VHH binders against SET domain-containing protein 9 (SETD9). Designs and how they scored, part 4

Target 1, 299 residues: SET domain-containing protein 9 (SETD9), of Homo sapiens (Human) (q8ne22)
Amino acid sequence: MPGRLLRGLWQRWRRYKYRFVPWIALNLSHNPRTLRYVPEESKDKVISDEDVLGTLLKVFQALFLNDFNKQSEILSMLPESVKSKYQDLLAVEHQGVKLLENRHQQQSTFKPEEILYKTLGFSVAQATSSLISAGKGVFVTKGLVPKGAVVSMYPGTVYQKYEPIFFQSIGNPFIFRCLDGVLIDGNDKGISKVVYRSCNGRDRLGPLKMSDSTWLTSEIHNPLAVGQYVNNCSNDRAANVCYQEFDVPAVFPIELKQYLPNIAYSYDKQSPLRCVVLVALRDINQGEELFSNYYTIVS

## First folded at step 17 (VHH)

Design k6 (from y1 with D30S Y108S)
Fold by ESMFold2, look of step 22:
Formats: C-alpha cells, sequence, structure tokens
Structure k6 (fold): chain B 299 residues (1-299), chain A 119 residues (1-119)
C-alpha cells in the first residue's frame, strides 16, 4: 500500500470502527466475519461544514414557514427584522395577502416529509428494514438523493467526554460515539427519552424551544431526524451514507433551534452543540434503504 | 419536590413600579432557565419573560419590552421581575415557572402573586 495517502485512509478507518461500541460488541458475537469488510464505494469525500449548515438552514426555514400560523408567540420574542424576514418570505412564496391570517388553509396542508421533498428534491422515512430481523430502517421515499447530500440527522442527547452516560449505555444499541469521544444517545424509549425531554425542558425559554423533541413521537417535525434507524452496511448491503460530525455555530438562528434533534446533557454551555448528519456517498434512488459505512474489528 | 413561592405583588397606580420575587427550592435552581407567566381574569396563561440558567440572556414578550427586567440570583435561589411603567393591562396573577419536560404547558409553577393596577 503506497505512501502518505494510505496512512490517512487507515487513520480514518480506525476512527470509524469505534463509533458504536455497544453495537460493535453485539455484532462481534453474531456476525464477526462480515464486520471486517468495507465496500470500496464508501471511500467518497465528506462535505464542508458550510454546506451542512446551509442545508440545515434551508430545510429548517422551510419547516418554520410551513407552520408559520403556529409561530406567533415565538415571533413576538424576536427582533422586528427577523419577523419581517419571515413575513416577506411567506408573501413572496404565496403572493397576495401579506399577513398569515388568510393563509391558514394552505400552510396546514403540507406534511414535514413533503416540505423536505420540495426543499431538497427527496424525502426519507423510517420503515421495516429490508434486512430480516433488523427491525426498522430508513428509506428514500421520494425523489433522488444526489451524492454529497445531507440525507438524515442522528438525534439524541449529547454527552461530552467523561460525562456520565453508564448509566444510559447499558443495553442501549443507539449510542453513537463521535471521533473525539462525544456520545449521542439516540434511543427514543425508556430513560433515554426521559433524559432528552428533561434537558430540552431545562433549557426552554418560554415558547422558544432549544431543540426538537418530536423525533421521540409518532409526529416528527424534522423529517431528517431518523438517523438512529439507519442500519450498518454488510456483505450483502453496500454503504450509501456516511456520518459527519457538525458543531452548531453561535450564529445559528435561535428560532430554528426548535428543529435541531440534539441537546447537551450538561447545563454548562462551554462547548458548542454537537450534531451528526448522514451524507450520501453516491446517488441514491427512490425506494433504496440507507446503509452506513460502519465497520468493526474482531478482537 | 419543586417549590416556587412568588411575592412582591400589590396595588399600584398606572405608571408605578413593582418588584416581584420568586424563592425556589427542591431542585437545582442554577441548572434551569426560568420564566415569568401571568394570568388575567378570563384570560389564559401568558408568557411574559424568560432568563437563561446563568443569567446571561433575557427574553420578553413585545408588550413588556423596555418596561420589565428579569434577573436572578443563583446564590439565593431567587428569580426577580422588575416591572416599571405599569399599565392597567398588566394587572394579573404572576407566576414564576419552569419546565420539567418540554411540554405545551408549564408543569412547575408557584401559587402566584397578584398585581393590580388602578387609577
Amino acid sequence: as target 1 above (299 residues)
Amino acid sequence: QVQLQESGGGLVQPGGSLRLSCAASGFTFSYYSMNWVRQAPEKGLEWVSAITSEGGDTYYKDSVKGRFTVSRDNAKNTLYLQMNSLKPEDAAQYYCAKYTYDSDYFDSRGQGTQVTVSS
């Protein structure tokens, strides 16, 4: 294997292996030989943080405008320039009445999945996996996902390095481990659900929600927030997405934070909020299931 | 058990001032964002103001911006609302509140303190 370039690939491969430590242990006990293979097509480059941010802002703005008639209390808290921005955007989009009180019937007719499709040209949703006994998976339900698109987000409570998670990690297959040791608990049930909702309430500023908790329910508001159900690749299923870490910048619009499916466990805000997106490694056609390029070692 | 106790309400004339206090116990006060809400007769609960757990950011409903100031003293487990230039429409029962969960309603609030504004 040649030179300096292969050293970098090996380092990335080693970092990848430890992202789902509890899941890795379970897979080693059941399917050790299939966990050593990484398909060649999964080596494509990730996108910039600016592209991730731009995509999230575009989607979240569209979701906000779709529910504009329900945002009145939030709007009353915001600077007039921000209120005017949304009213102008809504007026240009629909033309006619400048206030939202006459648009009730139009905005309430779109589901979040349709907003995703209208915004990005594709939609995703969870459904029974094409893998027998895998449970849930995530599918492209509409449109075409181009290579490099943000296709999903990994939801959950974010724990900084050395913060106590043992306790929630016991028997929990939805723990995501970031490269720097930050953990995300994407379990939508049990104590994990209670912890997420408690942290979200802790930080809530009246009508301003600082994160999205609807991924814990049957009526999700952010249709990207299904990443905890994306299954890993296998011998029979090549990866078509990879994970990319993203720190939410301070400039992130406060009224759009209600769609971020992550919240920090710690009340101390010394670190930026970590999010994880899933990025397409190739064009993904309608009807395809998403598979991540996780790979484990056999000890 | 979360306990919140409001005080400092009373009868004032239009243009007057009041300072409300809220004593908190039964939880770690410094971890939580805190809120003031109010309820006038025949009206629902109305959010008035919020403050972050460390006290660095404050938020106000438009109708009270520039007249009300929220603050907190984490060493004393106390939340405050300074109300200046009071108007008859500010008359209400005032509550300090927090969320335990991210619900549509405040699930932790005190018994309230009455603010009455009369000519």
Scores: ipSAE 0.670, ipTM 0.877, lowest interface PAE 1.0, mean pLDDT 80
Fold by OpenDDE, look of step 22:
Structure k6 (fold): chain B 299 residues (1-299), chain A 119 residues (1-119)
Amino acid sequence: as target 1 above (299 residues)
Amino acid sequence: QVQLQESGGGLVQPGGSLRLSCAASGFTFSYYSMNWVRQAPEKGLEWVSAITSEGGDTYYKDSVKGRFTVSRDNAKNTLYLQMNSLKPEDAAQYYCAKYTYDSDYFDSRGQGTQVTVSS
């Protein structure tokens, strides 16, 4: 019995060490390839915020349309102009399908991954990492990821620099630190999960969900919300994606917020919601695992 | 303990008006989006209206749009629902409600206040 416990602890440790900030910091000198050097803050972004927004809107809209039959209550809350927009989009989509497939158009709901593939030309999913003892990783499951594409989002509760995250940070390998000190807790278990769900409830407006909580479950609605499982690069495995911070603009469609995998710990309308996306540094082929640079050094 | 206490219900004629109030305690009211829900006899619980924590945005069920107005006074920890042009189909037990978690169910609501619309 004690041997199994020790083995379990050891396995957990092995998984944790790859994500444990202090350990990584201590080993940075030995793994220079894990460092991303950014000379100026302005050069930290691989793609524009507009491109990030465009991509997210495209994907979320596609997801919304795919689940349109489930969105009736939400639609009833929206202005007529917005309702009409979605009706028009659906009409176009149905016409396009009729033209192509002459087949019995049962509005078949597609899986979120399929929607992603249809929308962006590729799909991503969690699987067992190719790294020994790393646990989960993220893979391109279908298609080709082009350089500069948003490939994932880092889900979780967003904490401002001044907000306490002490309890949530204990033994939590899923804490992401932004350049400005904002923290994102991407842990899908324990107290982190409870906090996220609580915040989600806090902000909920009837049928309108203000964030995606499905990333905490096995039934993910936003297929991009898997970024917390992207492993760090190594000397042997170069990074093929990088983290990029994105502030959600105030004009973000309210009906699409249900797909945002982030929520603010404190309700401060004055601060935009911080998201972190993963952007492809090169073309990534089907079957490849995503690897990121964990540390960005701004010089 | 979270407490929500609804008041202001009563009997009105079609076309009449009522103002419902909800006194909130046991939580930081100003941090939470709040909702009004109602349950008519032999019907399920239905969402009616919602308001953001700061009161900046309001949302309504289509059937009550233009007739109902939700508001809040965070200093008084009170939620309001002004109901105008009441219809017989609006008759129900009305509840003030908030979400504790991302549940599809309102897990926090008061005892409710009865609204009856009859000629």
Scores: ipSAE 0.867, ipTM 0.955, lowest interface PAE 0.5, mean pLDDT 88

## First folded at step 18 (VHH; from k5 with D104E R105P)

Design m4
Fold by ESMFold2, look of step 19:
Structure m4 (fold): chain B 299 residues (1-299), chain A 119 residues (1-119)
Amino acid sequence: as target 1 above (299 residues)
Amino acid sequence: QVQLQESGGGLVQPGGSLRLSCAASGFRFSYYSMNWVRQAPEKGLEWVSAITSEGGDTYYKDSVKGRFTVSRDNAKNTLYLQMNSLKPEDAAQYYCAKYTYDSEPFDYRGQGTQVTVSS
């Protein structure tokens, strides 16, 4: 029987298999399973890209309006039509809250998770997983998640195929592999964190942040950006979400990019920014943990 | 080792024009979005303009929109700010800047370049 060193390696391996270890590797010991090939057009989308975009825009706009006191510099640089839209919406909102104290005016009236609930009818957050030794997981903390809802986003630095991720990929359980070979490094610690912050700074346009870096902190501004902690399904826990890839369209509102929890590693943005959302496969009740139905397609 | 050297400031009458330059060295200029910021006496730093790394998109604070034009020449590692229809409110020390990370402070070098508008 293996000693304490092999026990430690076994525990690390067991944690990895609930995150990013290819499902094929989980079956190497006994009763190996056949990896099924699925045509690309059938395996990537549960809901339309338009529905994903519509949901993200709705949530991000609500987050933007709630954070008004910190948006004044951004508002001043937006196109007049867009600025006028937000000013009208904020003016109506301010009329409804003009009886509030001055201290309330310096802070937003709601936390981001409350905005998520008011916008989508549910909220999610990370907590200790219900799986033994899995570490963190993601739970529905409030409300009911309907089938087909976008429940989370997978954060991290986005690497195109053949871009240099060496080094960060060694022992990194938070590497998500897209079907076309694009990689997302969702690790919120170490060199992965430094790389993300550096890329975000590289692209920053004054008060405009081109992506959300708060998923790396304890004060997360985009409450959807917890997808790196969603554990894979197992024989003990059936999947209730799946990953769906989404390319951010060129016309995405500049002022809302601050909530996208992804940034391209390459300074040369020849491709759309890749995001990955998690979509509910069924209705998910309050208190349930999210588990993904994730397969890596290999040749 | 990042170095940013601003030039082109001076004294101008209201309604006049100036063109600022920023020579960059010690980093790969073409990889970064670049910014102009300014500081008037007894005021904090104020963001003025930004341009993407490839020069495709430009952004301006409302008070300078239509009067200022940011541009860059990546072959010369140089950032520019064309300032037209200058007002007394535009008088400030001007700096070019980039972020090292997604937070403060800006990496700007030297003393900047002074823009003075006759009031």
Scores: ipSAE 0.693, ipTM 0.874, lowest interface PAE 0.9, mean pLDDT 80
Fold by OpenDDE, look of step 18:
Structure m4 (fold): chain B 299 residues (1-299), chain A 119 residues (1-119)
Amino acid sequence: as target 1 above (299 residues)
Amino acid sequence: QVQLQESGGGLVQPGGSLRLSCAASGFRFSYYSMNWVRQAPEKGLEWVSAITSEGGDTYYKDSVKGRFTVSRDNAKNTLYLQMNSLKPEDAAQYYCAKYTYDSEPFDYRGQGTQVTVSS
């Protein structure tokens, strides 16, 4: 009996070590490939905030349009100018499809992954990692990911550096730490799940969801919201993506917030919502697993 | 325990006005977005209006836009709904409501206050 427990713990540790920051830190000298060197002037950004925003808006808008028939209540809450915008976009989309297929305008709802592929030219999904005992990983399922592309988002509850995260952090391999000390709890289970849902409920405005909670389920609406399952690189597996912090601007469309896989723990609405995206460091082919570099050295 | 107590309902003629109030207790009212919902006879629960935690943004169902105004006083833990130009179709039990989680329906609502619109 004790042997099975120990084996179980060992197996858990083997899985956890790939996400456990202190372990990674202790092994930095042995794993030079886990380090990302960034010039001081670059502020640790591979792509501009504008590019990140542009990508997210493009994807989220496409998702919104795909599910337009389900958005009637939300649309009723929006200014006429915004409603008109979406109507115009739909009209264009339908015209494009009519040109391609004389077939019946059935507003075919596509799967989120298909929308991602149509929008960005690639798709990503969770699968069993190629790393032994790592559990889940994230793969490019279709298409080619170009260098500099946003390939994923790290979902979760966002904590300021001064906010308590003690209970949520216990045995939680899905805590992401930003450069400025902001923490993101990307755990989709237990207390973390409850906290996320609670915060989302706190901020909810009737039909308007202020964040995506579907990443906590098997039916993900934002296909990018899988970043917590991206494994760290190793000496044998070079990083092909990096983490990049992004603050959601105040002008972010409210109707698209339903696709943001992050929610602030704090009720303070004056602070921008922190998101973390994963950005491709090179072209990534179909079938490749995503591997991140966690540590950035500013030189 | 979370408590929401609605008041201010009554009988009014078409075109009349009412002001609903909701007294909130048992939670940090100022942290939560709040909602007004209503249920008319033989109809389901319907969302009417919402307001952010700080009161900075307000949202309305199309049918009540321009007629209803939601507001809040966080110091008093009170939510308000000013209803002007009332129509017969506005007759319903009105509830103050909040979400505990992101699931539907509303997790918490009060006992409600009855609004009747009749000539």
Scores: ipSAE 0.873, ipTM 0.956, lowest interface PAE 0.5, mean pLDDT 88

## First folded at step 19 (VHH; from k5 with D104E R105G)

Design j4
Fold by OpenDDE, look of step 19:
Structure j4 (fold): chain B 299 residues (1-299), chain A 119 residues (1-119)
Amino acid sequence: as target 1 above (299 residues)
Amino acid sequence: QVQLQESGGGLVQPGGSLRLSCAASGFRFSYYSMNWVRQAPEKGLEWVSAITSEGGDTYYKDSVKGRFTVSRDNAKNTLYLQMNSLKPEDAAQYYCAKYTYDSEGFDYRGQGTQVTVSS
């Protein structure tokens, strides 16, 4: 008889996909509405991987073009076909701007948030949360977020399930757990910051940065890289976004990797880089704070 | 302690060839992407070539493309730079370099090896 109860508990436990381990221990008993129910693992994705990739490429390309003058060294490292592609894109962009704005081609670099707005029709940024004592939150600053849109990325060091994260996990509220046990440390301070920077240095190829480390600073280059500050929903504030896992394909443009806010802890490149994006569950208006479900139950 | 030791430099005529080596110690060499950089007299440090940790991908400065080849032997903890068709403008102190952090500059480099190209 005790074995069946334990098996039942174990099965139930297995069904609980804890995205934030420290939070679970403290809050599971108090906020049942904070649980996302997914009937099948296959249905955990709200949008296709292709759509995620398409969105990221679109945004990253726009960022790249915006900073094109700073990318000369990187461009010199790329095949001529890729160089030509970006030149063509830049030419089209300049022509479009000339048509719309009789204004002098001041190569004005836009802020990353502005690029996001121009590209996706909305922007997001971190600000003080509307929740008391929550610290930072993420808000829609401009535009309307449509349902199904990628609204943010969860930055951080990616650990495989077998990799030790003991020290980094102590007192760290920014550990995200994927369904398959992969962990992402989204902490921008202390040991976590050092580890991320170290890994970034490890993988750096001269002018080519293989990840974005600017999310660790006040000058963010990828405006989507603020997902670690999205707060959990409450009984009073329903989730308007959800987490979705995304594996970066091997064919991902090397010049755009500089905008990926994730890096693998392990040098083992056998596994694709795991990213986590936040996807809108509904239309989200300007001024709204993003709230997610920290817990997903796969039934 | 991280140590990088370059060798293989020398005097060559224009059109000549040299093979540089870098012996690495004090860190897990096979985990790190590695770089070659050079510094000519009265010029700043410039990046020349890079190779991924596994050696699968290589990158070059435009001016050395088709002439230089970077390679590595992780079993020997050694980085190589084959330099062919050397030009006078290639004359410089060459360094093996790696990053420790995402700093703007290289955190570690060796003492370098001098490459002179003269008729």
Scores: ipSAE 0.863, ipTM 0.950, lowest interface PAE 0.5, mean pLDDT 87
Fold by ESMFold2, look of step 22:
Structure j4 (fold): chain B 299 residues (1-299), chain A 119 residues (1-119)
Amino acid sequence: as target 1 above (299 residues)
Amino acid sequence: QVQLQESGGGLVQPGGSLRLSCAASGFRFSYYSMNWVRQAPEKGLEWVSAITSEGGDTYYKDSVKGRFTVSRDNAKNTLYLQMNSLKPEDAAQYYCAKYTYDSEGFDYRGQGTQVTVSS
């Protein structure tokens, strides 16, 4: 039965598929606690920074307009040109809602995950992972995620490479290390939660919040901010998203900062705020769990 | 042990000017965005103005834009509010305020200073 032997070899090859193994093995065997260094020809970005920014602005604007009744104090802080843009956008949206009034409730009835779906064509949420030992995971709950889409954001307090991270790093599985040594503490409990809330309050300008703290609660306002629960890939689960680092540009609209799930530990004007998005490596169907590569992909 | 002490209120006629001060202690003043809020008789607390920790950006409620100017001196741990062209509706107890956490409403404010505009 020579066919049975060939099937056995095929199963062994499938388990030991080492496409890019030298890259993974070399990086995993280091185990340094300091800055990770990517090879000289590394490609750490799947899509442009402009595409990341455009997606975030599109989603955040939609979230802002959905909750417009509660944004009146924030609007009073904005330049007239910005206020008029939102009033124009709302007028167009209100016209469409009025034409479909018998189909939908008022604007305030949409949940953030529904807004995500209407904006990007998909929604994501945390649930029990398909990996029995992993606890929570993140799933596509509605729609289709196209290759190259921004699917999620990694929330948390951002530390520069030379800043102390006591205490939060001890036993903390939610520490994300950026390529340049910047750390993001995505833990939504304990000291990590307190530090994030304290930094967000530090920077708050009356009714205007400079970051989103709702990812720490059961009532999430930015439905992308679940990335800390995306599990790493394994031999049995290929990655379908990758991490991509993004620095928030100075031009970012102030009224939309309330949806950024990141805050700098120190207020250091020489360093832009680091965010990390998760980008789809392929089309991802409804019901699929997200799995990340954690390391940059180098072809 | 956050402490905020407002001063500089008083009685003015409509169109007059006042400069409020807020002395801060018990926290790293230069790290925090700061706010002015006010409360008129039988009214709730109303946000008036805010300034970033470095003083680079200032924000105002629409009704006071162009009339009020917020500023800070981080070397003196002091927040200021210059109020020009005062109107009867500006009469209130004025407080400087900060957040410690991202919570509903302000976490800390002083005793306040009274601004009275004669009509």
Scores: ipSAE 0.683, ipTM 0.876, lowest interface PAE 1.0, mean pLDDT 80

